VH-VL binders against q9c0h5r722to879. Designs and how they scored, part 1

Every score and structure here is a prediction.

Target 1, 158 residues: q9c0h5r722to879
Amino acid sequence: WSSESIKKPMIVTSDRHVKKEACELFKLIQMYMGDRRAKADPLHVALEVATKGWSVQGLRDELYIQLCRQTTENFRLESLARGWELMAICLAFFPPTPKFHSYLEGYIYRHMDPVNDTKGVAISTYAKYCYHKLQKAALTGAKKGLKKPNVEEIRHAK
Positions, changes and structure headers below are counted from each chain's first letter, unless a header gives other numbers; Kabat numbers aren't used for antibody chains.
ipSAE, averaged over its two directions, is called F for ESMFold2-Fast, E for ESMFold2 and O for OpenDDE. V2 adds 0.75 times the mean of E and O to 0.25 times the DockQ between the complexes of E and O.
[cut] stands for letters that were removed.

## First folded at step 1 (VH-VL)

Design a1 (framework fv_anetumab)
Fold by ESMFold2-Fast, scan of step 1:
Structure a1 (fold): chain C 158 residues (1-158), chain A 118 residues (1-118), chain B 111 residues (1-111)
Amino acid sequence: as target 1 above (158 residues)
Amino acid sequence: QVELVQSGAEVKKPGESLKISCKGSGYSFTSYWIGWVRQAPGKGLEWMGIIYPGDSDTRYSPSFQGQVTISADKSISTAYLQWSSLKASDTAMYYCARDYWSGEFDYWGQGTLVTVSS
Amino acid sequence: DIALTQPASVSGSPGQSITISCTGTSSDVGGYNYVSWYQQHPGKAPKLMIYEVSNRPSGVSNRFSGSKSGNTASLTISGLQAEDEADYYCSSYTSSSTPYVFGGGTKLTVL
């Protein structure tokens, strides 16, 4: 977990466009989570995050690893809950690559035990929901998820 | 590590049936689309169709709908392209390739040469 | 079925930059950021050079770059080398047919 900006992507990439988008994506994630001043309401910030991941395949694993980082050792209750919400939203529109699937699955699975719950945030409930979303996304395939997100879908994905 | 291995070259007569294969290894076979691409001698690439092995969702280009059958057996990580009755015009190199999301065919099989002549 | 429009050939000298165009419609190249470029040497399978308009896979030289303006995508090869001599194909997602279409291909000759 960090409240600071990142200077480079979490996943190594040689693509300059992806590097720039990854850094901008991190700011949007922090805005949704309440860790950075947002210029738009949370639903529209989530829409922009989902749209970036949907539009730029090279950002999908980066997006999920950034969410894993921001939900690890995060002691700000509202931020933590928002991070798990954003993961669920993104999983409604696109899965990670198969290379990253096992890592993300293991990360989510580790949080399904109620021992991970903190005062005010039922992490295990979010993790169970995300686990089901990930498995469904993996089953239906990435190509079937090729659809620009909209605000109504973001609202229902929470 | 990721590899697509295609079956060997075929020489057939018009009217014969044929099934060629593409075996994936080194990745989660059910998490990627497999596309089939034809290249006639001295010609460009033509997309034939694509299958998602995880649920057998199959889509054909309009030129190949009804002319070929695309299938997959996820238990052995193998995709198939099949003709019930070959024509001389089916003579071509056939490639399989995997696609994650956006038409990014990042790994290709070595190709299967199919020659149809009397 | 419907091919994207590419020039049949393009040529350049070592060290030069060349650009190959790929023109479609608002239902493919113009409507989506899902354009890929492939390099094919004689007797070999195609190799992915660019995906999602401008992204390079690991192991592809930074001399290769992609861009798009309206209904036309472009592949630019800088610092042209003899080994770049090959056929180049663009491909795009399409909403008009199922789900991808290739360009007709461009033969690059390094003089």
Scores: ipSAE 0.000, ipTM 0.489, lowest interface PAE 13.6, mean pLDDT 84

Design a10 (framework fv_anetumab)
Fold by ESMFold2-Fast, scan of step 1:
Structure a10 (fold): chain C 158 residues (1-158), chain A 121 residues (1-121), chain B 111 residues (1-111)
Amino acid sequence: as target 1 above (158 residues)
Amino acid sequence: QVELVQSGAEVKKPGESLKISCKGSGYSFTDYWIGWVRQAPGKGLEWMGIIYPGDSYTRYSPSFQGQVTISADKSISTAYLQWSSLKASDTAMYYCARLGYSSGWTPFDYWGQGTLVTVSS
Amino acid sequence: DIALTQPASVSGSPGQSITISCTGTSSDVGSYDYVSWYQQHPGKAPKLMIYDVSNRPSGVSNRFSGSKSGNTASLTISGLQAEDEADYYCSSYTDSGTLYVFGGGTKLTVL
């Protein structure tokens, strides 16, 4: 977990566009989680996160690793719950790459044990939900079509 | 082609109720927020509130909270702005506008032609 | 409501360039790239000219450009034409309680 901004992506990339988008994405994740001043209401911040991951295919693994970081050793209960919520939202629109699938699956699986539950946040429940969403997304692939994610879809994904 | 068509001009007396409309066409009405913007005679633009027609969720400007009601009927792709009791200070041009998809909040990318509301005795 | 600060009027001659400023705070223009500009001719609805600081909708002339530095966004109109005479409004998302804020408007006169 970090309250600071990042200066470079967590996953090494030579793509300058992906590098710039990764740093902006991290700020949006912090805004959704309540760790940074929000540029819009939470639903629209989540919409922007989902839209970036949907439209920038090379950003998807970076997005998931950033969410893993922000849900690791995070002692702010509201922020922790929001981080798992945002992971579920993103998994409604796109999976990680096959290369990253095993890492993300293992990360989520480790949190399914109730021992991970903290006072006020049922992490194991969020993790079970995300696990099932991940498996479904991996089978169906990224949401296809000419239409970007919208606010109603974000509401249903939570 | 995206179009927002508003109801015609209204002339009312103080204390009367009023409901004006904004009909969207050429796009998926339930997928975009609709906002209402007021412009008093000779004055600038001020937003009043927004509605998401898919579930009728509303957000109001603090200045207009409790003064007006915003609603939508998705079966006829129409948003509404309503007063229970008009006052002379409600005299203004009222615009509906669609919020752009990319941000959900801004920009107001398509505007209705406006509804002039005149309240006088 | 915290309005964004615009000059009340600006004027220019045909072919000239003019710039309209829009000054806010760190709660709006200074922190977010959600700045839009609208053109309003007398008796007509506003028209979106610029969004997200510098992006033009399809159909808007490239004579219109937007930029931002610190707490101030700017709309620049190059090669002024008589039809550019209108009121111009900026707007921004704000993380304060109001959600959106408009500037007071600038009357552009093309003389």
Scores: ipSAE 0.005, ipTM 0.504, lowest interface PAE 15.2, mean pLDDT 82

Design a11 (framework fv_anetumab; at its last look DockQ between E and O 0.05; V2 from the best seeds 0.00; counts 0 for: pae E 12.9 > 2, off the site)
Fold by OpenDDE, look of step 2:
Structure a11 (fold): chain C 158 residues (1-158), chain A 121 residues (1-121), chain B 111 residues (1-111)
Amino acid sequence: as target 1 above (158 residues)
Amino acid sequence: QVELVQSGAEVKKPGESLKISCKGSGYSFTDYWIGWVRQAPGKGLEWMGIIYPGDSYTRYSPSFQGQVTISADKSISTAYLQWSSLKASDTAMYYCARVYGDYLRGAFDIWGQGTLVTVSS
Amino acid sequence: DIALTQPASVSGSPGQSITISCTGTSSDVGSYDYVSWYQQHPGKAPKLMIYDVSNRPSGVSNRFSGSKSGNTASLTISGLQAEDEADYYCSSYTDSGTLYVFGGGTKLTVL
């Protein structure tokens, strides 16, 4: 977890668009998690995050690794919970790439043990939910069609 | 060792009900999708549907929707395929297979040995 | 319904290389690298040989390789051996229907 913004993508990429959007994406994640002042209500922030990941395939692994970062050694319980929530939301719309799947799967799996639960936050519950979402997403792929994610879908994904 | 073990061969008459099983072992059964694949005698593989044992979420091929029921009992790591009323055309080998969602998207990496179902008058 | 088309049969002599094609009618095969290949010997369950177009699972001979061009995926078997004689099926996820589909299968005969 970091309270500071990232200066470059966390993944290795040559895609200039991904490089450009990665930092903004991280800020949005921080906003949703409550670690950064939000420019909009949480639902709309989540929508923006989900939309970016949905529309830009190259951002997906970046998005998930950023979420992994922000949910690792995060002592802010509210922030932590929201980070996992956001992961679940994103997984409802798109999976990571097959290349990144194992990493994310392993990460989530390791957090499914209730022994990792903290006071007031059942991380294991979030993780289990995310695990399920990941498996589904891995099979079904990203949301199809031309219509972008909407707020209602975000609500349903929570 | 990761494996899927299916129930034995079945000989049935038209109109009878049937439920065959697929038991997983050697891995976390609830974390991987299980698919069912039909293979009629001398024919190709047909995807029937899949189930996520963790919550029993199911997806069916349109061709098999309403024709069969896929279910799972995660307490005993077992998936099921069942018919309420068998037809002669249901005669086939039925395979269960694990969908490896890690880096094998949509790929069946572990297969049961198959269950032969024969439906005849 | 989306279909994957395979040749009914192919043949080759020991030591030769053969290729089995799998052509999709939709963009599913072309849009994503989610094509798998299965080998099935008579009376046996299918075996996964290739996944994600070109990846080989552990334990599968390096004589088996996969590729894709456009909407056509290909399985290549080099250095044909008698034990390679089997039916081969391609498969793919269908984006439009969120379903899985198998090709019609190809019978490989080793002469």
Scores: ipSAE 0.005, ipTM 0.580, lowest interface PAE 11.0, mean pLDDT 89
Fold by ESMFold2-Fast, scan of step 1:
Structure a11 (fold): chain C 158 residues (1-158), chain A 121 residues (1-121), chain B 111 residues (1-111)
Amino acid sequence: as target 1 above (158 residues)
Amino acid sequence: QVELVQSGAEVKKPGESLKISCKGSGYSFTDYWIGWVRQAPGKGLEWMGIIYPGDSYTRYSPSFQGQVTISADKSISTAYLQWSSLKASDTAMYYCARVYGDYLRGAFDIWGQGTLVTVSS
Amino acid sequence: DIALTQPASVSGSPGQSITISCTGTSSDVGSYDYVSWYQQHPGKAPKLMIYDVSNRPSGVSNRFSGSKSGNTASLTISGLQAEDEADYYCSSYTDSGTLYVFGGGTKLTVL
């Protein structure tokens, strides 16, 4: 977990556009989680995150690793819950690449045990939901994603 | 403990329909993908399709798309493989198997005992 | 047809080590670390021996190990025992449309 901005992507890339968008994406994730002052309401912040991942295939693995970092050793109750919520939202619209899938599956699976639950946040419940969404998304959205994100579907994906 | 139990052997004629079953026990059935694998007599393994029982999402091998139907009834922890019209070339041992972890692994960790299907006139 | 190439047979004596190769393309083994190995005794269902190239499921002997170099994955069985005599199949994820592909199988004879 971090409250600061990132200066470079967590996954190495030579694409300058992806590098720039990875840094902007991290700020949006922090805004949704309540760790940075939001410039829009939470649903529209989530829509922007989901739309960036849906439209920029090279950004999808970066998005998921950023969510993994922000849900690791995060002791801010509301921020932690929103991080898992945002992961579930993104998994409704696009999977990670096949190469990253195993890492993300292992990360989510590790959190399915109730011993990971903290005061006020049922992490195991979020993780189980995300695990289900990951499995489904991976079979249908490998190249383009499942469908273009919209506000109504984001509300239902939460 | 954790096991998959398949229905018994079948002897059929070409053109007949058939539905075979695979019942899981000892684990949360809706949390694992179930795959179907065929093995013709004296031949190797051939993947047919996979289903996620939690929502019945299916993915088929192109060789079997339209030839078989895979389904599941999560209320009784059972997956099914069905033919509308059998051919002699469908003669094979049919295995169901649970996928360990995510579906990309293709790692089938628990196997049923197999259902022998013989199609002859 | 069969997308992954395995030798039809391999043989060894008790206590020896043998290696079974599994060769694919850049659409499967060459690009992805999703390779599994199965052991099948006559008349029995297959048993998972290795997944994700080199990981062993609980209960599988450490005499079984997996590796990969380029387009070729390998299963190595050290300290061969009579009970290792079986057919061995590799499989891999593929991006070529079939999701999974199997090798043709290798018959291991322990003499």
Scores: ipSAE 0.005, ipTM 0.505, lowest interface PAE 15.8, mean pLDDT 83
Fold by ESMFold2, look of step 2:
Structure a11 (fold): chain C 158 residues (1-158), chain A 121 residues (1-121), chain B 111 residues (1-111)
Amino acid sequence: as target 1 above (158 residues)
Amino acid sequence: QVELVQSGAEVKKPGESLKISCKGSGYSFTDYWIGWVRQAPGKGLEWMGIIYPGDSYTRYSPSFQGQVTISADKSISTAYLQWSSLKASDTAMYYCARVYGDYLRGAFDIWGQGTLVTVSS
Amino acid sequence: DIALTQPASVSGSPGQSITISCTGTSSDVGSYDYVSWYQQHPGKAPKLMIYDVSNRPSGVSNRFSGSKSGNTASLTISGLQAEDEADYYCSSYTDSGTLYVFGGGTKLTVL
């Protein structure tokens, strides 16, 4: 978990567009989780995150590893819950690449045991939901059709 | 049925401006990325840039950034490639092409017929 | 921009199989399955023949197939026909900063 900005992506890349977008993505994730101030409501912040991951395939693995980072050793309970929510939202629209699938699956699986639950957050419930979303996304691919995510789809993807 | 129709050939002088068009039909225009590809006489294909007409998000090849403007008018299903000041080295065939799905895939599945631009004194 | 490496020309007789190579790097062909192949006859727009390394669009003959090994993608044309005579270009996503890269093209001659 970090409250600071990042200056480079978690995954090494030479694509300058991906590098720039990775830093902006981290800010958006922090905004959704309540760890960074935002002018937009959480629904529209989640929309922007999902849209970037859907439209910029090279950013998808970076997005998921940033979410893993922000949900690991995160003792801010509201932030932790929102981090898992955002992971579930994104998995409704796109999977990670095949190279990253097993890592994300293992990460989610390790959190499915209720022993991981905290006072204010039922992590195992979020993890089970994310697990099913990941399996579905891996079978069907990214969001069907070629239209970007919209607000109503985000509202229903929780 | 699904097609991209480009504007006609142009003969221009150095320093003149030009805007060429690419009209899509038979599909949901705002749901597909549109790319522009240059082919100089007797040469290969060279990617110039792409646009998502749904929100006008645009990305350019580094060698064309600042040299051309890519835009779209989604209300008439048309993408544009524009120069403010043509050079003789801009003489080429210019294609618009639709991207199949995710733009990183780079699979141009439908191509316009091309617009020949000739720039000479 | 750096181009993917293709042979300048290849040739074959009717009925034979030929293969056109497309060599890139670990930043493009080696790491991603976003390789496409285009056929271009003189005076005409390119036509997508293969995408995602090995997938054929609807309407493309099954005589065309694609594959990849390491940093090299290959287009194979079996049962060569006179109308296959054209220029062929490969392309790939690249994470080197230019998003896409094309090969220099290969002229296929049917003898």
Scores: ipSAE 0.006, ipTM 0.520, lowest interface PAE 12.9, mean pLDDT 85
ESMFold2 (binder alone), look of step 2: mean pLDDT 93; pTM 0.948

Design a12 (framework fv_anetumab)
Fold by ESMFold2-Fast, scan of step 1:
Structure a12 (fold): chain C 158 residues (1-158), chain A 122 residues (1-122), chain B 111 residues (1-111)
Amino acid sequence: as target 1 above (158 residues)
Amino acid sequence: QVELVQSGAEVKKPGESLKISCKGSGYSFTSYWIGWVRQAPGKGLEWMGIIDPSDSYTRYSPSFQGQVTISADKSISTAYLQWSSLKASDTAMYYCARHEWLGYSDYYFDYWGQGTLVTVSS
Amino acid sequence: DIALTQPASVSGSPGQSITISCTGTSSDVGGYNYVSWYQQHPGKAPKLMIYEVSNRPSGVSNRFSGSKSGNTASLTISGLQAEDEADYYCSSYTSSSTPYVFGGGTKLTVL
């Protein structure tokens, strides 16, 4: 978990455009989680995050690893809950690459035990939901392709 | 009250570097984004990029990514637009404008600088 | 292209009402309530006239109003006056990577 901005992506990339987009994405994630002031409502911030991941395939793994970072050792209860919520929203629209799937699956699975629940946040419940969404997204993306995010679908995804 | 004051007109040759400025006053400089908008002679408005002066976070239009650098110095309430190597096609009026971020859905420019005319010719 | 579509010119007589359209897609004008309108007199900087589709900043005449239907936003000027003669630009949010896209501009002539 970090309250600061990043100046480079968490996953190494030679694409300069993807590198800069990854830094912008991190700020949007912080805005959704309440760790950075947002100028738009949460639904529209989530739409921006989902749309970036959907439209820029090279950002998908970066997006998920940033969410894993922001939900690790995060002691701000509202921020922690929002991070898991945003992961569920993104998984409604696109999976990570096959190469990253096993890592993300393992990360989510490790949080499904109720022992991970904190004082005010049922992490195990969020993790179980994300696990189901991940499997569905991987299957759908492999066979049919993925449709563009919109506000109405984001409301249903969270 | 609120005003954005830009640096004076510039006449340059192709290949030269240039840095123009936009100084905000009458408000909390770090509470608002500063955007740069280009207007070529006789043409319309074209967004170039925007900066958050509180942490120097920038976003660039795809058309201007890599062509210009936007920066800010919050200690003197000033934002900058910079070219490493000017081209004749950079001849235009350049405006800075303030983007309100106090509240929901602030994707509009409420106050504009007077403009800086940049002429690039041999 | 991605730019918003405006008529190149519109004309009216003093006291008349005119409307300027701004057409985009479901990914900009149709997808968000982040449409703004700017007035530019010759040799001057643009001035914000309407923001968030229909809101007026303090100091802007109530003769100026904004609306939106589907993928088209509209600026309406009632009781047209000589000083309204200017170029008018619409702008819309599209994404965090391109938070501003401008229309091509409309030249309003008061004749």
Scores: ipSAE 0.000, ipTM 0.479, lowest interface PAE 17.3, mean pLDDT 82

Design a13 (framework fv_anetumab)
Fold by ESMFold2-Fast, scan of step 1:
Structure a13 (fold): chain C 158 residues (1-158), chain A 122 residues (1-122), chain B 111 residues (1-111)
Amino acid sequence: as target 1 above (158 residues)
Amino acid sequence: QVELVQSGAEVKKPGESLKISCKGSGYSFTSYWIGWVRQAPGKGLEWMGIIDPSDSYTRYSPSFQGQVTISADKSISTAYLQWSSLKASDTAMYYCARTPYYDILSGPFDYWGQGTLVTVSS
Amino acid sequence: DIALTQPASVSGSPGQSITISCTGTSSDVGGYNYVSWYQQHPGKAPKLMIYEVSNRPSGVSNRFSGSKSGNTASLTISGLQAEDEADYYCSSYTSSSTPYVFGGGTKLTVL
């Protein structure tokens, strides 16, 4: 977990466009999680995150690894819960690449044991829900994602 | 020495406008948010809103959104709370208070102004 | 708009220990470690006594301590003194849109 900005992506790339968008994506994730000031409501921040991942295929794995980082050793309970919510929202619209699938699956699986639950945050429940969504998204194929994100579907995914 | 100094007591009639101030000294004014807290006579504390003086970003309690305006002038380290038209129900003690930057997860109010008593009567 | 519940009053004798409770829900007190306590003497501004459940600011007596169990936070004052007579307010984080909600306040009387 980190409360600071990033200057380069978690996944190395020489593409200037992808690098800039990965850094902006991290700020949006922090805004949704409450770790960075946001001037838009949470639903619209989530819409921007989901839309960016849906439209820029090269950012999908980066987005999921940033969410894994922000839900690891995160002692701010609201931030932790929001991070798992955002993962579930993104998994409703697009999977990671097949190469990244095993890593993300393992990460989520490790959190499904109730021993991971903290005061006020049922991490195991979030993880089970995300695991189900990941499997469903992966099984539907390798398209850009199921649908273009919209506010109504984000509200239902949450 | 950190200090927040508020403007003096006000006695107003319903319908009048009012602007009260809170001046910070002894610290970097733009490095802390300034919140406003209301206390009606004999009642408890009620959060009204908060401002980041570095860019004038404001957030209001739903109960006070549209009822007041919070602003700041960083060149003179002063925050303001303003009413366009006062009501008798605005009679209260108004406190400004500083909070350290915890991003969107605001920290405690660590230093408070002395309070400005606003009395609205006919 | 979700009120944190505090007893209206508590009392104790000099040298005694007293505890003031602050009860919320799993979405505020129970869900976060962002509970603060403020002391207010009559006619004075509130003073921060405890933040993040159990931390004391510099200059606050170690007679004041904070704790939390489930949805209830507690302020304990040991070795009670006459100058401790004041109103005490708890505050908790609830959401990014409502980072502050206050309890109704507790009047401490030192007998």
Scores: ipSAE 0.000, ipTM 0.497, lowest interface PAE 15.9, mean pLDDT 83

Design a14 (framework fv_anetumab)
Fold by ESMFold2-Fast, scan of step 1:
Structure a14 (fold): chain C 158 residues (1-158), chain A 122 residues (1-122), chain B 111 residues (1-111)
Amino acid sequence: as target 1 above (158 residues)
Amino acid sequence: QVELVQSGAEVKKPGESLKISCKGSGYSFTSYWIGWVRQAPGKGLEWMGIIDPSDSYTRYSPSFQGQVTISADKSISTAYLQWSSLKASDTAMYYCARGDTYWLEYSPFDYWGQGTLVTVSS
Amino acid sequence: DIALTQPASVSGSPGQSITISCTGTSSDVGGYNYVSWYQQHPGKAPKLMIYEVSNRPSGVSNRFSGSKSGNTASLTISGLQAEDEADYYCSSYTSSSTPYVFGGGTKLTVL
C-alpha cells in the first residue's frame, strides 16, 4: 500500500504510452480509494479506471497489480474496502492476460479465508466475489468479447 | 460571517462582452468551490458551472460549455463569469453560490450572492 | 441537462402541512443521498433549507423536513405560515460532470 504517486509502472514495459497511462491510472486508483483528493465523484473515477483498462489492453495487468499493491497491508479500512470494490468493478469488464491470470487468481484466493477479515471490512467476502467475477470475465472475453464500460454497468457491477 | 457579494446590474447590447464578479469573505476562499446559477425572467434555476479557486479547475454544464468562461483570482477572493459576445437570450439573473464537489465532502450551495441582473437588448 | 420533476404549484392554509415532490431517476435522486431544497422569496436569492435529503442547516425551522423514497424526494412543511409563501426548488447530485441539477420549481401559496 502506498499514499504516494508512482514514477514507473509496476510491471516493466517498453511502451512509452503505456508507461504514462500506468502512472495516471495509479492516481485514479488512489482517488477512488480516498487516498488522493479527486475533482470527480467515485462513480466517474471508477468509469475512467475501467475505460482505461478496457481501451488500453497493455494496461490490464498493470491495473490489477496496482490494485493488489493497494490492498496489501492497507490499514486504512475505508481505502481497503474501496480497493476491493474497484477490483470487482474492473473484473466486470475485462480479465488480466492469461499469463497474469494465475497470479491474480492466487492473490484473490489467499484472501478468501475469513482470517483476513479486519474489524469493519469483510475482506474474505470481497475476495470471494472477485474470484467469481475473474472466472466469468475470462470466459466472457473468450466467447463474446468485452463491452465498453459505462456508468449504468458500473452501478450494477459493484 | 460568510458572505458572497456580486457586482451590480448590467445593461448591454447583443455582441458586447461582459465580465461579472462574485467576491467571497468570512471564510477561506480556496477551501470551497464557487458555482454559477442562471435564472431567466420568470423561470427556474439552471446550473451553469463551478470553479475550484485553489487551482482554477472548472466544470461546466453541457448547456453552457463554450457559451461562458468561469475564472477566479484567489489573491482577491473573487470569481468571475464572462461572455465574449452577449445574446438577447442571456438576459437573466445570475447568482454565485458556495459549494463543493469533492465526493467525500460534497456540499450543496449553502451561501448565495445577492444576484447580478444582466439585461441584453438592442 | 435533465430537469427534476416538481409540481408547478401547491397551496395550503396557515397551520396545515404540505408536501412538495421532486422526481428524478436512479442516476440522480435515486442513486445518491445528495438532495437539497432551496426557498426563494420574490426578488431574493435562494436559501438552502434542506441538504443530504433530510438535514437542516443551522437556523432553519424544524417545520421543514425532507425525505426520499426511490426516485422521489419530498419536502414537507408543517404548521404553514404566511412567510413560507415562496418558490421551492429541489436539487440533486447526478455525476462529476453534472454535480448540480435543479427541479423546475414549485410555487407555494399560503391561502
Scores: ipSAE 0.000, ipTM 0.515, lowest interface PAE 15.3, mean pLDDT 84

Design a2 (framework fv_anetumab)
Fold by ESMFold2-Fast, scan of step 1:
Structure a2 (fold): chain C 158 residues (1-158), chain A 119 residues (1-119), chain B 111 residues (1-111)
Amino acid sequence: as target 1 above (158 residues)
Amino acid sequence: QVELVQSGAEVKKPGESLKISCKGSGYSFTSYWIGWVRQAPGKGLEWMGIIYPGDSDTRYSPSFQGQVTISADKSISTAYLQWSSLKASDTAMYYCARGYLDSYYFDYWGQGTLVTVSS
Amino acid sequence: DIALTQPASVSGSPGQSITISCTGTSSDVGGYNYVSWYQQHPGKAPKLMIYEVSNRPSGVSNRFSGSKSGNTASLTISGLQAEDEADYYCSSYTSSSTPYVFGGGTKLTVL
C-alpha cells in the first residue's frame, strides 16, 4: 500500500504509452480508494479506470498488480474496502492476461480465509466475490462489443 | 504455444464447392475470435468475416456476406470457410487469424491456404 | 469497401526513421483506440507489430512504435534495417457490424 505517486509501472514494459497510462491509472486507483483527492465522484473515477483497462490491453496486468499493491498492508478500512470493490468492477470488464492469471488467482485465493478479515472490512467476502468474477472473466474474455464501459455497468458490477 | 494450422492448397473449377479449415491449438479456442482475411494475387488484405466459437457469433464484411459461410467446431478447435459455388474471382490466399476479444486485432495468423479457381 | 488510406510506398536508408500514415474518419481511426499494424514479407503470413494504437506484442522490436492524432494513425520505424523491407497494413475497428477494415498497404523499400 502507498499514498505516493508512482514514477514507473510495477510490471516492466518498454511501451512508452503504457508507462504513462500506468502512472495515471495509479492516481485514479488512489482517488477511487479515497487515498488521493478525487476530481470526480467515485462512479466516474471507476468508469475511467475500467475504460483505461478495457481500451488499453497492455494496462490490464498493471491495473491488477496495482490493486494487489493497494490492498496489501492497507490499514485504512474504507480504502481497503474500495480497493477490493474496484478489483471486482474491473473483473466485470476484462481478465488479466493468461501470464498473470495464476498470480492474481493466488493473491485473491489466499485472502478468502476469514483470518484476513479486518475490523469493519470482510476481506474474505470481497475475495470470494472477486475469485468468482475472475474465473468468469477468464472464461468469457474481455467484454464483447465496441461500447466503452458506462456508469450503469459500473454501478451493477459493485 | 499458440498455433493456427490451415488446410492445404486447393485447385478447383468454377461452380465447385469448397471448405477450408483452420485448427487452433495452445489456447482456449472458445475464448477468441477467428477471422478470415483474403489476399488476391498482388493485392492487399481484405477482411471477410469473423466468428466467436464460444457462441457462434458471426460477422461478415458486406463484400462477402452471402458469398461465403464461416463456421466453427469447438469440439475439435477448428474454424471453417466455405463456398457453395466457387468463381474465378475467388482465386486468392486465405488466412485465418486469432482475434483478441473486444480489442479487434489479430495476434496469431495461420500460414495461409492458396485457393486457385480456374477452368 | 471503405478502406483506410495509406501511402502506396515509402522508402528509407539503413539507420533512418520512417513513418507510415493510416488515415480514416472519426467513425473508425478517430473514434476508437483499436488500431493495429501488420508486417508482411513476400510469401509469408502477416505478423502483428502494433495493437491498440501503440502497444507492442512480445518479441516485436522497440524500433517499431505506433501513435494516433485525430483521424490519422502512424507507424514509425526507427533505426531502419534491411529486414524491415516488407508490406505494412493498418487496421481499425469501424462498427459492430464491420469490426475490421484494412488500409491499402504500404510497400517499404530499404535502399
Scores: ipSAE 0.000, ipTM 0.469, lowest interface PAE 16.4, mean pLDDT 83

